VHH binders against q9y6x5. Designs and how they scored, part 28

Target 1, 379 residues: q9y6x5
Amino acid sequence: LPPKLLLVSFDGFRADYLKNYEFPHLQNFIKEGVLVEHVKNVFITKTFPNHYSIVTGLYEESHGIVANSMYDAVTKKHFSDSNDKDPFWWNEAVPIWVTNQLQENRSSAAAMWPGTDVPIHDTISSYFMNYNSSVSFEERLNNITMWLNNSNPPVTFATLYWEEPDASGHKYGPEDKENMSRVLKKIDDLIGDLVQRLKMLGLWENLNVIITSDHGMTQCSQDRLINLDSCIDHSYYTLIDLSPVAAILPKINRTEVYNKLKNCSPHMNVYLKEDIPNRFYYQHNDRIQPIILVADEGWTIVLNESSQKLGDHGYDNSLPSMHPFLAAHGPAFHKGYKHSTINIVDIYPMMCHILGLKPHPNNGTFGHTKCLLVDQWCI

## First folded at step 19 (VHH)

Design uj6
Fold by OpenDDE, fold request of step 21:
Structure uj6 (fold): chain B 379 residues (1-379), chain A 121 residues (1-121)
Amino acid sequence: as target 1 above (379 residues)
Amino acid sequence: EVQLVESGGGVVQPGRSLRLSCAASGFTFSRYAMHWVRQAPGKGLEWIGNIYEDDETYYNPSLKSLVTISRDDSTNTLYLQMNSLRAEDTAIYYCARHIWGEARTSAFDYWGKGTLVTVSS
C-alpha cells in the first residue's frame, strides 16, 4: 500500500505563535509527532512564492513564482491573486502533486493550495477545488478526507490550504494579543477538527500529515512608512509590486531611476537586479524586475494614496518574524521529536522520500530532515 | 480622499446591453490596476475582471465572452461593458482599486458603493 501524505498550510502562521499562544490541539499533534520550530522560508516571504517552494523545493528564481504580483515584460502578462490561473506562470517548475499524479495507481487531491487549480505541464490534480475564499474549512476538509479515503486510483498526496491567520495578521498586526489570541484559537480548533476527522475515518495512524505555513508576520505602524512618491515621480516607472519588496519597472533610464531611489530611505535597500544579494537566491529570473526595493522589518513602502496594514510579510527571509513552523505526524515521522530549523525548500525532498517519488532537481537538502523520519539515521 | 463612484446601473431586459462607469478621484488613477466585482443576492463576491495600467485586461472565464473592461485615464474613468445580459447577472456591481502583493486576502483597498443592475423581463 503506497504511503499517503496530507500537506496542510495555515497561511501566515508565524513560528513564535507557538510560544506565545495556547494551542492545545496543535501541541497534542506535535506531542505525537515532530516539530520543526523554525522554517526558513524563501525570499520574498510571500504567499504564492513560498507555497510553490514547499511543493517544488526550489528557490523563487528557479520555480518562477517570484511574487504575488508579477509582470513579464516580454509577453506583457500580469500575475495577481485575481488572475493566477495561467500555466505560463507555473510551468517553470513541476510541483509534487503533478509528479505524484503521473505515477501509476496514484492520484493527487487539493483544497485550494496555490497553483493546484492550474494545469501545470498539462497536468492538473485529479481532485481539486477552485479557489473560493467563501468555502469553509469544514467543506475543504470533508472533500480532502473523502478523496483520501474513497478515491480510485487512491489519493496518495493531498493539500489543504486555509487563509488564516494571515488575513487577521494583516488586519490586527501580530502584536495585538487580544485579537490574535481569538484568531489563533480558531486555528487550533480547526486543527482539532482535522485530527478528529482523521481519527473518525480511521486515517490517523496511516496518514502522514504535515502542518506548516508559508511565512510569518511582522508588526507595521503608521510611524514606519517609506513614501516612494517623495523620492521619484510616478511617471518614471511602473510599479509591479509594492511592499515590503517593491518591484520597479523603469520607464526611463534604469540608472536614473536607481539614483532617485537609492537614498529614498535609510530603512530601505535599493538593488539593481544584478546586485541583489546572493543569499536571497532572487536574481536569475526574467520576472524579477530591474530594480527591487527591500524595506527593513516593520517598515511599509507606500504611495501618497495607498492604504496601510497593521501587519505584513515579505521581508528578508532571515528574519525570525518571517518564519513559519512545521509539525508532522504519521508512520514516517518520529514521536515527540523537536528540531530547531530547516529550510522551506527541504520539505520537498522529504515529501518525495515519504511518497517514494523521484524528486526533480531542487534546492532542498534531504539530510536536513532525516532526524524527523523513522527510516533515516539522524545526523 | 480616494473615491470610487459607480454609475449606469438600472433595470434592463434580458438580452440587452449595459455599460457601467466608475469615476475615480483622490488618487493617480493611471498607475493603478482596477477591478470590477459583483455580488448577487444571497451569493458571495464574484470577480469579473481587471485592467492594468498598461490596458491589459483579464476576465473571469465564466464571464469573458460577455464583458469588456476599459479605462480612460484622461477622465479617470473605468468602464464595464456587459452584453447579452441574463437574469443571473442581477447584482450590485462594484469597482475596486487594486493593491499590489496581496494573495488570498483582499486584492482591493478601496471600493465604490456599487450600482445595482437588475435583469428582468
Scores: ipSAE 0.910, ipTM 0.959, lowest interface PAE 0.5, mean pLDDT 96
Fold by OpenDDE, look of step 19:
Structure uj6 (fold): chain B 379 residues (1-379), chain A 121 residues (1-121)
Amino acid sequence: as target 1 above (379 residues)
Amino acid sequence: EVQLVESGGGVVQPGRSLRLSCAASGFTFSRYAMHWVRQAPGKGLEWIGNIYEDDETYYNPSLKSLVTISRDDSTNTLYLQMNSLRAEDTAIYYCARHIWGEARTSAFDYWGKGTLVTVSS
């Protein structure tokens, strides 16, 4: 039988939550599998970009999903959470579920993973759910496991997405121990439900399962605000994205806009597109705007009339607070092995290996995950 | 204070048209994308569509043929034109202000109180 893989994402699950909170179900999962303690995600550290990086192995500049909010100056198209269904935005890369379906006698399934309800390269997941935040985890899990168990051709790759603890992190801030404890307990219970469901269906021993996240969460404060309206008149630019990485489209001379912003705050770096640090791999795409503003950790870029969250993400991808974790279980993985760090783009070649797929060109390094796999030599 | 006030709702017969308005105040309306959403009885929120600062519009594919969104920045007003109304279009309709950079959560930061549209014969 062909190998099967379920990829699960809990949005905004900060890596150090594992150290600061109790996760009996997740810990059991880890005990019987592997753990990567820190996953260095891609810049910017936002939901759509990082989820697409996981399934493509590409930096954001390469796969073209460079933010949750995007603008293409040539076509004058906009991208946002509400209008994310245009293949135009996704077609600069080939996600793994498309690759999987190009194989004979294989199909893919998806429960609300970003991009899975869009035909990419004229291919959509064989089974998928349209995104709907009102659909319970249970229902998503039931659909995914049903497809994994009963489909013909068999589902060999599946994705499952859940919005927590990201939503709560934004609302309460990651430093709210009381509320976040409650939220994280629920997440652990959902993991318990996942494991139980797989066992009940007889899938547990043969299914490879990866549980990961796209980014972490940092604490924000009313005392750490950067007000753009104090630095530049709104008539001089169009705002494409705001915080903590603002994307600026000048309406006047770019240099003039830059000069008005460069000293706006000591807690914000202002970059012309060509001057964006190479380590971000965030330059070579037309969807990246001419000027980007990057707030320091915990600082929020605001407008006069904007609202504020107590937690946020999107910051420098080298910050530990932005890092998620990866846990995995199944016949492809060792038992009781812990690894320190990998890059989020490394997940793609690993998944391709597990599934026996030829990977598209990508930025991941298969060597970084060899120690997680039973069929590889670990030096 | 940011305020959004929907109006134009009421009871209409199937097949009729209705135009809703949203009056915005307390912020620079012209610099924000705006959304229409609705909630039918016993159902979750459904996104209808949005309009950006440059008047580009996007719609829920299931509703695209039935709705048109427009805006007048001079009067700080958002509009929703609905045609060929059906019973299933019965809902509270809300206008909402866009928040940049959000995905899957907190896509809107301010909402109106909504206006009820009842489609009934």
Scores: ipSAE 0.876, ipTM 0.943, lowest interface PAE 0.6, mean pLDDT 96
Fold by OpenDDE, fold request of step 25:
Structure uj6 (fold): chain B 379 residues (1-379), chain A 121 residues (1-121)
Amino acid sequence: as target 1 above (379 residues)
Amino acid sequence: EVQLVESGGGVVQPGRSLRLSCAASGFTFSRYAMHWVRQAPGKGLEWIGNIYEDDETYYNPSLKSLVTISRDDSTNTLYLQMNSLRAEDTAIYYCARHIWGEARTSAFDYWGKGTLVTVSS
């Protein structure tokens, strides 16, 4: 029987939540499996880019989803959460569910994972749900488990996406212990539901399950605002993305725009595209705008207005507050093993290994995850 | 203060057309993408479409043939033209201001109070 893998994402689950809050169900999951305490995600640390990095093993500059909001100057197309269905944006990479379906006589299933409701390279997930925030976790889980059990060809790879604790993190801020405790408890309960469902269906022992997230969350404040309008007139540029990494499309000479912004705030770095630090791997894509602004941790870029968010993400991917975790359980994984860190792009080659797929060229390192796997030698 | 005020709603017969307006104030309208959304009774929020500052438009595929979004930056007004209205189009219609960089959360930072459209024979 081919190995099966379920990839679950709880959006915006900061790694250190595991240390600061109680997760009885998740801890049980970890106890019977493995934990990577910190996953270094890709820059920018946003939802669409990082979810696509997980399933492609690529940096954002390589897979082409470089932000939640994008603009292509040549085609004049826009990308956002509301209009993410155009394959144009996704076709610069091959996600694992496509690989899974093309390399083997297998099916893939998806419950609202980014990109799964889009035909990528003329291939769409065999089973998928259109994104709808109103659909309960239970319904998503029911569909996924149904597909895992009853599909022909069999579903061997499935994804499940959930919006929390990201939304709540934005609303309350990660430092709001009262509200976040409530939110995180709900998430743990959902994990409990997941495990229980798998056990009830007889899937638990044979299904590999990865629970992870795309990014963390940092505390924001009204006292930490960067007002772009104080530095440059809006007529001089088009804003493609705002905070905490602003994407600037100049309407006048790029140098002039840069000069107006370069000293806008001591808490914001301004980069010409060619000067973006190499460590970000965020340069070699036409969808990256000519100028980017990177706010310091906890600072919010605004347009002559206050911000309603008390938490945000998208900052430097070296910041611990931006890092998610990874937990896994199943036949492929050890029991009771903890690992300190991996890169988020390392997940892809690991998943390919588990599924017996030949990975596409990627930026991940399979060696970083060998200690998690029972069939590998750990040095 | 940012304000969005929808108007043009009312009772209309099936098959008819209706044009909604959204008056924006309190911010530089021309630099923002704007959205139309609706909420039918007992249902969740449904995205209709948006228009960017460069007048590029995107629509919900289920509604694309029936709606047109436009804007007039000189008057700070957003429009939604709806044609061939059906009973299922009965909803409160909202205009909303775009917020950059959001995904799988509220993609809008400001909403109007909405205007009710009732399609009934």
Scores: ipSAE 0.911, ipTM 0.959, lowest interface PAE 0.5, mean pLDDT 96

Design uj6
Fold by OpenDDE, look of step 20:
Structure uj6 (fold): chain B 379 residues (1-379), chain A 121 residues (1-121)
Amino acid sequence: as target 1 above (379 residues)
Amino acid sequence: EVQLVESGGGVVQPGRSLRLSCAASGFTFSRYAMHWVRQAPGKGLEWIGNIYEDDETYYNPSLKSLVTISRDDSTNTLYLQMNSLRAEDTAIYYCARHIWGEARTSAFDYWGKGTLVTVSS
C-alpha cells in the first residue's frame, strides 16, 4: 500500500502547554509515537506564513506568504484571511499536496488548512472544504477520514486544521490557567476523537499522522502597549500589518518615516527592510514592506486604541513562547522517542520522504528528523 | 468609542436592488479596511466582501456579481449595493472593521448591530 500521511494542526498550541497541562489522549499518542518538544517556527510567527512553511519547507521570504495581512505594491493587491483565494499569493511556492496530487495514482485531501481551497499552480486538492469556521471538528474529521478510506485515486496526503487553542489564547491569554485548562481539555478530547475514528476505520496502524501547530502564544497586557500614533502621524504611512510585527508602507520619504519611528518605544525594534536581521530570513521578498516594527515579547502595537487581546503571537521566532510542538504516529515513526527541537521547515522534507515524493528545493534539513523515522540511521 | 451603525435594511421584493449604509465613528475611518458580512436565519456568518483604504475591493465569489462595496471617507460611510436580490439573501447584514494580522480567528474587532434585509414576494 502506498504510504499515507495525515497532517493535523491545532492553531496556536504552545509547546510548553504539554508540560503545564494534562493531555491524556495526546500523551498516549506520543507514547506510541514520537515527540518533538519544540519546533522553531518561521518569522513572523503567524498562522498563514507558518502553515505554508510546514507544507513547503520554505522561509516566508521564499514562499511569499509573509504575513496574515499583505500588500503587493506593484499589483496593488491585498491579502487577508477574508481574501486569501487569489493564487497570486500562493504561487511563489509549491505546497506538498500539489506535488503529491501530480503523482500517478495519488490524490490529496484537505479540511480548512490554509491555501488548500485555492488552485495553486492550477492545481487544487482533489478533495477539500472551503474554509468555514462554523464547521465542526467532527465534520472536518469525518470528511478527511472518508476521503482517506474510500477515494480513487487514493488519498495519500491529507491535512486537517482546527482554530483552537489560538482563538482562546487570544481571548484569555496563555497564563489564564482556568480558562485555558478548559480549552486544552477540549483539544485533547478532539485528539481522542481523531484516534478513535482512525482505529474504528482500521486506518490507525497504517496511517502516518502528524499533529503539530504553527505557533505558540504569549501573554499580553493593557500596560504593555506601543502607540504608533504618539510617534508618527497616520498620514505619513499606510499600515499593512500591525502587531506584534507592523508592516509600514511610507507615504513620504522612507527615511523620514523611519526616523519618526526608530525611537518610538524601547520595547520595539524598527528595521529598514535591508536591515532586518538575517536570522529571520525575512528580507528577500517584495511583499515585505519598506519598514518593519517588531515589538518585544508581550508588547502590543496599537493605533491610539486599547487592545482586547490578552494573548498574541507573531513575535521573534527564537522565543520559546512562540514555539509549537510536533507529535507523530504511524509506520514511518519510532515509538516512544522524544526529540528536543527541529525547525518547522524541516517537516516538509520529512513528509516528502514518508510519501516517497521528490521535494522541491526547500530550506529544511532532512537530517534533523532522521531520528524520528524507523528507516533512517540516527546518530 | 468605536461605533458602526448599519442602515437601509427592510423588506424588498425579489429582483429588486437595495443599498445599505454603515456609519462609522470613534476612529479614523480612512485608515481601516471595512467588511460586510451577513447571517441568514439558522445559518452561520457569511463574508460578503471588503474594501481597503485604497478602495480596492474583494468579494465572496458566490456574491460577486450581485454586490458592490464602496466607501466615502469624507462622511465616514461604508456602502453595500445589492442587486437582483433573492429570497436566500434574507439576512442580517453587518459592517465590521478590519483587524490586521489575524487569521481564522477574530477577523474583525468591531461590528455594528446589523440591519435586517428581508427578500420576499
Scores: ipSAE 0.810, ipTM 0.916, lowest interface PAE 0.7, mean pLDDT 95
Fold by ESMFold2, fold request of step 21:
Structure uj6 (fold): chain B 379 residues (1-379), chain A 121 residues (1-121)
Amino acid sequence: as target 1 above (379 residues)
Amino acid sequence: EVQLVESGGGVVQPGRSLRLSCAASGFTFSRYAMHWVRQAPGKGLEWIGNIYEDDETYYNPSLKSLVTISRDDSTNTLYLQMNSLRAEDTAIYYCARHIWGEARTSAFDYWGKGTLVTVSS
């Protein structure tokens, strides 16, 4: 009886990959469902922040996951991919799987979505996998589908995370059509496997499925480096995050550090925290450091070294190269509808609506997604 | 040229302790977080833990009571102390340099070649 939702992320899937590469399986999924061609994500356009924004509907300053690397000066706690499980970092928001599984006769399942192996507000996903990058997509999918079919109370919300095309986008760059075509074909095959598995298990007709991503990818080059060591002595600050948005904790007077950095490169903007543009919604959290450096698209901030990355993300969220897409299929969604743009924070209130959950206070606008839904007055 | 060189591996009896070293050169060691990672025969990579430039340490929960990571910035050396070694601790042990701001991708930009530890009676 209760509605069910599977939320799937393919990390780093740039929106225009869909028009520039062949996706027979994903295009068939879209044909029988809905597409949002561009999703405007949140600044900074990094993995942990945007995945948490999807499931909380909040800007990064409001949910507290403000970067993939963070430091709290009061507690001296560090956050990184290797050390992401302290609830301290996650507790400034309530993600949808917590709200869902606290409802009567409901549980949540997770295959490696950021935060789902953490007891947030003393609540961990009812069924989950600890993050392990060596676990295949097939195994993640098998666990999710087993939990959707076999759990008491029933799993009504499930998440599935996959690391590609982000990993390959960093390695090859989005302009490497030969390698990216091979990578993206493999991803389309995984989407085909997902749909086929759901059909074989009798889930396809009554399960709502969202396929989306956290950000895109832009081309980098060894000709576009910003060397911080040429502008400032490293003893004057602690580096919390490096590229393309550096987070600077001054060890000396903040104004002195700012003045040494402000003319370092014409391809980098330097902001005191209070001067960060309001459109970023990236100011009102203690985890945002006193100075940030924002590189121009395709530029890399380095410490007197070459860069091995050919593609990167994290840049200004107004850049089309940073935007993912969203596709969805299921009983809650129209068939064959294409929508131009939503904000990534709009996904949360839409998911709450589909699941019959009361959303926590958030930054999303339900009205932006009404046209995707069969039960809503669109026009 | 960034280099990381592990040492101190070898054959050790179960229940004994062993200290591994990682000599770093070609970069300002004192500004980087550093990691230990291992790979048992036929298995995937397993993160052991790290140490930040401020000496704050984090460990894989399954290994936390068995290992201690330390650093000496004056000698550019990273250490792994392992206690109460078991047969399942047989692995190649690597040190790796932290890269900021990565998630769910390669979190290290430079690796050592590794040092083999064999726990055998």
Scores: ipSAE 0.797, ipTM 0.917, lowest interface PAE 0.9, mean pLDDT 94
Fold by ESMFold2, fold request of step 25:
Structure uj6 (fold): chain B 379 residues (1-379), chain A 121 residues (1-121)
Amino acid sequence: as target 1 above (379 residues)
Amino acid sequence: EVQLVESGGGVVQPGRSLRLSCAASGFTFSRYAMHWVRQAPGKGLEWIGNIYEDDETYYNPSLKSLVTISRDDSTNTLYLQMNSLRAEDTAIYYCARHIWGEARTSAFDYWGKGTLVTVSS
């Protein structure tokens, strides 16, 4: 009856991993469906912001999840990975699972996608798992498939999130071919398990599946550190976020703080909020701090310490290293079609079309994804 | 060198209170949010709560009525006050330093070695 969609994210899956590593199961998925070779994501290129952009079609300034670390000076509320469940942070947008489950005879299910365990506008995903990184992919998949098969009203939209290859990308760096090859093979095996499970349960033929990611990964080095404490006394500001985009809340005159920072490093750009480049669409939200610092690719902002990261993300969204891919299979999609690029905000209106939902106002362009869809003229 | 050293663990009877300390050194303690995390025998890590540099605190909802986190920036010390201790509170208790800007991966860059709390009659 109603069309069904499963949205899967493998965190930190850089688009060019597809060209540089072997993915027999993912390549078979792509062969029988569609590929978008790279997806231009939103600035900053961090996990929570980009996952919310996928499901809202909005730039970060518009949906309010502007970073993985945020502070609201009026309410004195803090946001972080450990403290991410206050609806206050999420309520500036309506994600697709809320819109979906408010339709008659429809439910939404979620296995760990950011925000799905939060009651956004007093509405939490109909079926969900509280976030817990120790829960295996198999258990997440088992819950999702059980809900897709056994729910009343039926689950028509489901999300599934996995932490790799992001975690390993941070630990080893994307240039560590031996370790990344091992990690990516494991991820390909998980994709094989996903497809096999859907076939065995009779879901494969009538379920649309999108496999995508939120961002890529770039190589870091102890030779590429920006020591913020060398440029400014820490008593002059509150640090809200650090690297590679630092968020600075001045404690003294804002211009004074800016002047102390502006020549700190040739590998870091310092912006007053009003001077943030318009192409970032990262200005019009109170959660964006008065001063941001944007490190060049592969540079790490530190507080008079070494860095333990060998890979990172969050950089300028024009960088190919920050871009993920998108693959899709199902009755809504062509078979064997390859597309060069879309914007990550374009995924939302495409998903709304597939599900027969009216999209909320958003920044996506449906026309960018028409060539992926069997019911559209590709012109 | 960043160092975190927990203390105050030991054997305690059910229903009693216990205060754990975490001595911090090698960094400017007053600018960092700090966390308490525990691991019961044979179980995964359980986040207890945190405290930010402005003394704002957040707690695991299941523990909120049983614990209080505080800090003393003059002595670079983080505290965990636990009340009405139960057998299931037996665990190794760790303090950890907050990382800005991470999600769905490690939320902490430095850990202490932990202090064992055993709740038994």
Scores: ipSAE 0.805, ipTM 0.919, lowest interface PAE 0.8, mean pLDDT 94

